# VH-VL binders against q7v2x8: the designs that were tried, part 6

Target 1, 220 residues: q7v2x8
Amino acid sequence: MKLILRGIANEFIKSFSFKNFEIDQNFFDKLITKEAPAAANLITENEKINSYELAKLKLILEKHFIKLSNIYSNNRETVLSGKSLKINSTFLKIKDLENQLPLDPSYLKKDILHKGTVRSGDRISSNGDLFIIGDVNPGAIISANNNVYVWGKLFGIAFAGKNGNKNASVASLYLNPLQLRICEIVAIGPKEKPKGQHPEIAILEDNKIIIKPYFLNQNL
Key: E = the ipSAE of ESMFold2; O = the ipSAE of OpenDDE; V2 = 0.75 times the mean of E and O plus 0.25 times the DockQ between their complexes.

## First folded at step 17 (VH-VL; framework fv_cosibelimab)

Design T3 (at its last look DockQ between E and O 0.56; V2 from the best seeds 0.70)
Fold by ESMFold2, look of step 17:
Structure T3 (fold): chain C 220 residues (1-220), chain A 119 residues (1-119), chain B 112 residues (1-112)
Amino acid sequence: as target 1 above (220 residues)
Amino acid sequence: EVQLVQSGAEVKKPGSSVKVSCKASGGTFSSYAISWVRQAPGQGLEWMGGIIPIFGITNYAQKFQGRVTITADESTSTAYMELSSLRSEDTAVYYCARESEWGDAFDIWGQGTLVTVSS
Amino acid sequence: NFMLTQPHSVSESPGKTVTISCTRSSGSIASNFVYWYQQRPGSAPTTVIYRNNQRPSGVPDRFSGSIDSSSNSASLTISGLKTEDEADYYCQSYDRSNQGWVFGGGTKLTVL
């Protein structure tokens, strides 16, 4: 079974899988300090869960300020148990249960994968991460709420973190942009071209854009 | 901090019932699971069932289904276990225990109540 | 449903190390957390290990717990054995199929 955690603004935070109705205590400790879920949905298949077990889960979540908001199950006794606790509980067939589960956490962020060269006059904007397989020519503008990744040469303008995400980055196989922007910080590309042919990443440190070598597997 | 104090020892005749109390003090009672565990003389521990007082929701071990009734009174912070149709093999020490905040380990135990079933 | 099997007794000298096993009869020992309780004569049990290998505050670090999936068992290990460790020890786990708690049969630890 799976617990889907959402924030105060109803944004997806994380899914958490368990087989036997037990929650890892360390999981909540980590979330409390950095990501604070406000609500949870329980998705189960073939599991008979009684009201005693659900009540314990409900109380554990409430002690961490998380409301158990919905239960989706293909087990009628589990649905009845949820209703007895005044939790919105819905019976669904197995195939319909899978439709309630986010398959990819980036789905809610609407990531974009673009194959091909982004030509002069083109603009691509993502509400999540932006992945380009190709070059970004001079006169092209690419932007993302989160990260920008260019599997190719970046010559145009790149804007990461446009929703205010200061942890956003711009990475490219050949980072030679006209302009970089991360959040509200703008950097004009250096006049000196990259001398090496290695991946680079631009990040925000101390309110300045810093370009570093991109070490393998940092975002893979 | 939280303490569980149980009622005193009982001597009962076969076929009768016994009701053991478990009073909590020094913390939140109603939102924790309270379990009952018995131990026959020289024997191991045996889970009987439990209750979540704020909901009044119970869960009973199959062996005791139909003979055990577990209740709670939030106003007095007291849980009760009643075992009916007593027989000699029900002679045991009966413990109440509170599960942790995480709904796992039995962190707090009562002192135990000896119930002796004899004619 | 499953049973948890413990040796009836174990013994060892002060200062030495003892290990008490807890073998699950069916299904995986890793399916649910294992808990360990110490019961001194005439007293209620107290928790010494929760969630397989975690110690409550006040339990010395010479108490440790582990899980071995290959033997389908849990173990309680007590190093630097002291005479006050003489007690009965019980493992416990939740049986999801029967929706209830299961205790092992208990192990009497004697410190000679």
Scores: ipSAE 0.658, ipTM 0.872, lowest interface PAE 1.4, mean pLDDT 85
Fold by OpenDDE, look of step 17:
Structure T3 (fold): chain C 220 residues (1-220), chain A 119 residues (1-119), chain B 112 residues (1-112)
Amino acid sequence: as target 1 above (220 residues)
Amino acid sequence: EVQLVQSGAEVKKPGSSVKVSCKASGGTFSSYAISWVRQAPGQGLEWMGGIIPIFGITNYAQKFQGRVTITADESTSTAYMELSSLRSEDTAVYYCARESEWGDAFDIWGQGTLVTVSS
Amino acid sequence: NFMLTQPHSVSESPGKTVTISCTRSSGSIASNFVYWYQQRPGSAPTTVIYRNNQRPSGVPDRFSGSIDSSSNSASLTISGLKTEDEADYYCQSYDRSNQGWVFGGGTKLTVL
């Protein structure tokens, strides 16, 4: 059995595994944050839990200002037990239970791979690198904390280095953005772009955005 | 000091029912599970079932399913155990016991109620 | 489901150490906590050990609990035995399979 603790904003805080409801003070010391009342989801796999057992768990959690909010289980009786206690309980197949488990922050992919055209009005933002396989049309806005890569034509607005990374760059197979921003520096693309198409990269040098041909790293 | 006080001894005929009460005093009632345990003369302890008063949720031992009913009245801080279709083998001292704050050890016990079933 | 088996009786002289065993019939003894109760004649049981080896307040440190996975048993040990320790002792554990509490058969401890 697993308890997934969430904050007021339903953000993941911590996950705990426990067996046979044998919870002790040490367990709660790990769960309890001095902050606002927390919520917990119970995830069970191949476990039959009756209403009495769940009730005891609920009671203990509530005494520690933790609300048992959701139960996910592949056991129908467990789900029914949860419902009898007026807890939101959902039957899920085993494969779907895994989706209820929070990802280890270490596995949280900050990078985004987008496949397809980014159309006018669309916004895509990454907390890491942003890689787009497709065109970024005028009126589209793309941004990333680090680098922006457009494996296509860039005609929209691109913002790299959102967190102040001076080494951030914007690269594209065809770079003709309406506007480029790297950190706090803004550049406007030329109205007329040569017809020749080759990969280009925009970087910061001397606090100015410069555009140059994009070459493979010779020190690969 | 929290105490559990049970009702007095009962003498019953076979086939009848008995209802034993267990009143809690000196502390909170609703937030603790109450279990019932019996002990036949010269025999060991046998768990019958329990209730969590605040939720009204019960759990019964399979042996007593359909024959035992455990209830609780939060307003009077009293738990009840009713056993029907009494048999001579049901002659025993019946205890109520409070489970700990962790829902495990029976940390407080009533004084016991002797129920004698005889023709 | 499982049963808990205890010796029917044990005896020992004052000042000595006695051990009462509680053997689980199926599943691991370590899978669930074991509890121990003392019952003096004419009285209700009282907890002397909870969660294998924890001692409630008021219980002398002469009382201790342990788990032995190799024998699949729990043990209650009473050192420095006193006449007042003469009682019946019961082990208890929760059975997830039948979702209920299980008691051992009890052990009568006689202080010689």
Scores: ipSAE 0.825, ipTM 0.941, lowest interface PAE 0.5, mean pLDDT 90
ESMFold2 (binder alone), look of step 17: mean pLDDT 91; pTM 0.925

## First folded at step 18 (VH-VL; framework fv_cosibelimab)

Design U6 (at its last look DockQ between E and O 0.31; V2 from the best seeds 0.00; counts 0 for: pae E 2.5 > 2)
Fold by OpenDDE, look of step 18:
Structure U6 (fold): chain C 220 residues (1-220), chain A 120 residues (1-120), chain B 112 residues (1-112)
Amino acid sequence: as target 1 above (220 residues)
Amino acid sequence: EVQLVQSGAEVKKPGSSVKVSCKASGGTFSSYAISWVRQAPGQGLEWMGGIIPIFGITNYAQKFQGRVTITADESTSTAYMELSSLRSEDTAVYYCARESEWGYDAFDIWGQGTLVTVSS
Amino acid sequence: NFMLTQPHSVSESPGKTVTISCTRSSGSIASNFVYWYQQRPGSAPTTVIYRNNQRPSGVPDRFSGSIDSSSNSASLTISGLKTEDEADYYCQSYDRSNQGWVFGGGTKLTVL
């Protein structure tokens, strides 16, 4: 069983595991963080949690000003328990549960290399550059303090320059995001884009996001 | 000061039902779990079940499942415990207790208790 | 499921220290918090220890709680024993297997 703590902007703060729904001092210690989490997701594998137990967890979190926002489980009864408490609860097969986990504590690393598809609901954030080898699906959100590189198709939301770096960029082999953000500037991508296009890069120019072909040789 | 005040003593015949009330005053009610605990004469404490009023969620001890019903009225800040098919062994003082404000389970406030006597 | 086992009775003189044990029959004692209640004759129980070793406001620091994983037991220790400490003491913990609260059998503390 894993609890994913998130901030008010749904940013990843930390995650931790606890066994068999054991609520002990260690559990409460893990809830304590300087980032002041506002929300939590519960991911359970082969764990049955009844409505009463889940209600208790919800109350505990709320008393710490944390909203239990989502439950992902391969146990149907746990999902039903969540729904009975009006918590967004989703049944997932075991193989899909890991996709709901924040990718490796490496998210807190300055530079992040992620291999694989970033799926809907996933969030990846880097304090440096973010490099994705794979697709970023709609509903996924990726962000970086500096540059975002997607060695695949970008269909989700990308945010570069989180710390105000106006030289930050978003590049992908196929750039068709739902939304791009560089620093404080936001752009919405077209809904339909031809397939088979060349790599593109989004940058800030004159306080506007512009998209142009990404030619490596021109930048050397 | 938050208090739980229970209904008065009851004398019941075997096979009948009893419903005990527990009214909260001086504080919030809905966001706290209310548990029912009984104590037979000269015996220890026995948890019967609980309710979280705000969610309408109940939890019953296996021993009493099918025979006990716990309810709550948020508008009156009152919890109820109904025990059916009464037996002589059900003679006990019944307590309601509120879980603590500490963010986890703990029975920090108790009612004064209700004596239920089951006799033919 | 598990049971919590307490000694039936303990006794000690005023000013001395007494310890009441609470042993869990199965599963780790550390898996769930242990609570301790004091019950004087004719009164409802009151919390003296929560979360294994925490004291509610108003409870003297003479009362302390601990857990020992090696013996799979919790302990309530009362130092500087006073006449007013004479009461029944109950440990409590939540059992996920039974999905319910479990009380120990209670311990009668007599102050000699």
Scores: ipSAE 0.397, ipTM 0.700, lowest interface PAE 1.7, mean pLDDT 90
Fold by ESMFold2, look of step 18:
Structure U6 (fold): chain C 220 residues (1-220), chain A 120 residues (1-120), chain B 112 residues (1-112)
Amino acid sequence: as target 1 above (220 residues)
Amino acid sequence: EVQLVQSGAEVKKPGSSVKVSCKASGGTFSSYAISWVRQAPGQGLEWMGGIIPIFGITNYAQKFQGRVTITADESTSTAYMELSSLRSEDTAVYYCARESEWGYDAFDIWGQGTLVTVSS
Amino acid sequence: NFMLTQPHSVSESPGKTVTISCTRSSGSIASNFVYWYQQRPGSAPTTVIYRNNQRPSGVPDRFSGSIDSSSNSASLTISGLKTEDEADYYCQSYDRSNQGWVFGGGTKLTVL
């Protein structure tokens, strides 16, 4: 199972995988959204979850200022359990889940602006451009259909052009990722660390990822 | 300090039903899961099921499905467990317990127990 | 769906150390948190270990919990045994397959 959180006061999307309802303080420490309101979508595959288990999850999340807004599942009993709790619950086949995430109206927006650090274990995905005001730590994964812009240091994994857009780019103030992906091309992060504090941009040229100094508006 | 106070001991005949109460005082009742656990004389602990009172939603152990009914009354902060079709094997101390503040975490607050004796 | 198996009884002298095992019959013991309860005669159980190895406030340092994946078991270890430790001890874990709680069979600890 996955819990996808969308911040209300701090514009972010985080994804957390879990297989048991063993939610404790360590789980919430990884969310790092203490006292900040958020909405959550629960994504399951064929897991059978009864209304008792969902009710406990709903109550625990509410105690931490997280509203469980939607349930998406490939298990009809799980969908019925969610509906019994008055939670918007939608049946989706496994293939549909792969093609339709995120699924609520707030995920129909093309571009995402995220303020704050993207921490290890976090995932943020955009249907358009992704803008991060903050750092992207090792173990974090950020992705976009189009461009990824990091106003900060990029240490994690960045995936631009995930829908096949070969013109997508990844730019940051300090481009030192573990891995870069543009469309289907994957590169291991630079062996040598950036030599200075200047913006850099990664693009595809001749089916290879190249990194060059970033000068905004030179390609538009 | 929250406390769970249970109803008194009962003696029942085989085939009858028993309903044990569990009243919470000194704290929040409705938003915590309340479970029922039994212990036959000289035997171990056995989970029977639980309820989340604010929703009235129950979860029963498979062994007791069809014989146990767990309910709650928010206005009196009281949970109830009713066990039907009693047999001599149902002679046990029946405990109510509240899960800790983190949900799927330890049973932190226990009632004093209610002895139910089933005999002819 | 799974069972938690404990020794029926253990005994040891005051000041010594005992270990009470809790073996899971199917699936990994590491997949789910294990909880430990102490029950003195005539009393309701009380928690002595939660989330595998953590102590609630008021439980002495001499109580500890651990997980051993190689034997597929959890252990409650009590060092510096005192006569007041004489009690029944139960492990507990959540069974996601059957959507319910499972207790071990219990272990009677005798301190002689």
Scores: ipSAE 0.498, ipTM 0.806, lowest interface PAE 2.5, mean pLDDT 83
ESMFold2 (binder alone), look of step 18: mean pLDDT 90; pTM 0.923

## First folded at step 20 (VH-VL; framework fv_cosibelimab)

Design V5 (at its last look DockQ between E and O 0.43; V2 from the best seeds 0.00; counts 0 for: pae E 2.1 > 2)
Fold by OpenDDE, look of step 20:
Structure V5 (fold): chain C 220 residues (1-220), chain A 120 residues (1-120), chain B 112 residues (1-112)
Amino acid sequence: as target 1 above (220 residues)
Amino acid sequence: EVQLVQSGAEVKKPGSSVKVSCKASGGTFSSYAISWVRQAPGQGLEWMGGIIPIFGITNYAQKFQGRVTITADESTSTAYMELSSLRSEDTAVYYCARESYDWLGAFDIWGQGTLVTVSS
Amino acid sequence: NFMLTQPHSVSESPGKTVTISCTRSSGSIASNFVYWYQQRPGSAPTTVIYRNNQRPSGVPDRFSGSIDSSSNSASLTISGLKTEDEADYYCQSYDRSNQGWVFGGGTKLTVL
């Protein structure tokens, strides 16, 4: 089972996986979000959930100011259970469950400013530029059609130039990503990074991702 | 302090039905699942089923399906358990219990129990 | 579907440590959380451990819970045994296949 949590702006998504309908303490800790209230989608594969179990989950989420808004499952009984609780429930084939449902473009702002740490399992995507004030931890995924700016440490995955903008860049005060992607070009960060902290920027040059120090404009 | 208070002891004949009540006081009722658990004399605990009052949704143990009916009245914060076609083997103390969100599913509050005796 | 098996009885002297086992018959014990209840004579059960090893407020730290995947069992351990610990103890876990709660058979703890 997977729970996809959307914040108020719908641009910030947390995804959590859990088995056998058991939610551990870590899960609950992660549910505490500064972006409350929130909405959640439940994605379940080959899991039969009855209305009683689903109702309990719904109530637990509500106590955390999370609305269970959608259920996607390849199990018909689960879908029926969802419907019985007046939750929008959709039967999907496994192949469609495995693919993350595309974000509704209507909820995506052109430019996004995010304040706070982006944690493992979190995803933020912008149709313009993405500004992060905080760290991007390993396991987090951030993306933008244009530039990504991280005013903190970047340890997660960053994707700039989603729409093919070859001038897109990824900049951070401390650039040590697990993976960088600019347009179709992918780079893996080095295993060893110098301990010194200085701003860096990743850009495309000759169809390769290069990382260089980010210098202030001398003409300012 | 939240308490569950159950109805008094019952003596029933075989084939008859019994309905036990469980009234919640001192807290919220509708948003918690109420379960029924019985215990035969000198025996262990046996889960019978539960209800989520706010939704009116029930879940029954397979052993009792068709013979047990669990209901709830939100206006009076009372849950009910009705067991039909009573047998001597149904002689037991019947407990209502609340499933706690704070304890992440554990039965944190119990009624005092209701003795149901089935005898000819 | 699974059953939870407990020893019928255990006994130990005050101040000692006792362990009560709860073995799951099928599926992994780690698949679902295990809860433990204490029941004194003539009283309703009370929770002493929830979610394998969590202790409710008011329960002494002498009580602890653990899971052993190798033996497919959960254990309730009571250290520094006191006379007041004499009671029946039940383990409980949720069965997803049966979609219901399952109790162990209970263990009578006697403090010698």
Scores: ipSAE 0.807, ipTM 0.926, lowest interface PAE 0.5, mean pLDDT 89
Fold by ESMFold2, look of step 20:
Structure V5 (fold): chain C 220 residues (1-220), chain A 120 residues (1-120), chain B 112 residues (1-112)
Amino acid sequence: as target 1 above (220 residues)
Amino acid sequence: EVQLVQSGAEVKKPGSSVKVSCKASGGTFSSYAISWVRQAPGQGLEWMGGIIPIFGITNYAQKFQGRVTITADESTSTAYMELSSLRSEDTAVYYCARESYDWLGAFDIWGQGTLVTVSS
Amino acid sequence: NFMLTQPHSVSESPGKTVTISCTRSSGSIASNFVYWYQQRPGSAPTTVIYRNNQRPSGVPDRFSGSIDSSSNSASLTISGLKTEDEADYYCQSYDRSNQGWVFGGGTKLTVL
């Protein structure tokens, strides 16, 4: 059996395998991560698990502040046991079970608000909008499925519309990126430095990245 | 100190039922599995089944399915085992025990036992 | 569905070492943890070994547990045997296929 540990926003943290319900200190040491897990998905292959056994696992995880959120199994009785405990439980063939790591395809990440400077070598990725209150230094990479907003100076690389959203934008108080990307269109940062008198926004227009003055009441 | 205190000894006729209680004192009850184990005179230990009180979920040994009913009352921290259609071979000491907090763990706390005698 | 087989009785002198075996009839002894209980006459059992070889607080370190995959058995070893060790001893393991607990038949330890 495998546990997939996820954060509050369903972001993947880690996964590990265990056998025969051998739950000891080594098992629980694997639950401790820098990201602090909040949820777990259970993957089982060829295992008949009753509701009593699942309930024990559920309680053990809860003692460690982890919710057992999903069960994926190729055993129909195990799936029914999970449903009886009100756990989202899905039947999958063996082949499909192997494809579940590391992702849960049913959950979408929320927007991210980041306070502070994004330093060189750091990366922040959002499955929605990304809001940065601070600067994005050269060598930093920020990305979002939708819009990127930097309330500060953007010097690094910004990638909006990562999932193909052509209506995505990149806005900042000082738009001087090393590289901009919106959907599949890439532009090298502007040759001319911004004057810093107003915020700017980058959008796609006619398959080109266009930079315009950005005023807070502007509708896109 | 956490203890499991069971109801007193009983004498029963064949064909009747018995209900043994197991009250937890000085500790946590609802989120631990409570098992029932019996021991016939001069014989070994035999697991009968268990319950997780917070969910009311039971698990019965195959030998006892259909004759044993295990229940719990969270408000009184008490588990119950009822054995029906009693036979002379059901004469035994009946123990309740708490499973450890580990998955499928050891029985770390035992009740004092309840002697049930089945005779005509 | 498996059984755990123990010798009916063992005996040994004070200060010596005794080993009580627990043999699993089918499937591997290593498939699930083995637990050991001590039961004195007129008393409820108490745990002396959990998870194959771990001691609860208060159990002397002269009690030890082991697993031997080649003989498909677990063992409880008591060294420095004392007269108060005279008791019945049971092994226990979880049966994943039947989804329930199995006890060994028990071993009466006599300290001569």
Scores: ipSAE 0.568, ipTM 0.829, lowest interface PAE 2.1, mean pLDDT 85
ESMFold2 (binder alone), look of step 20: mean pLDDT 91; pTM 0.931

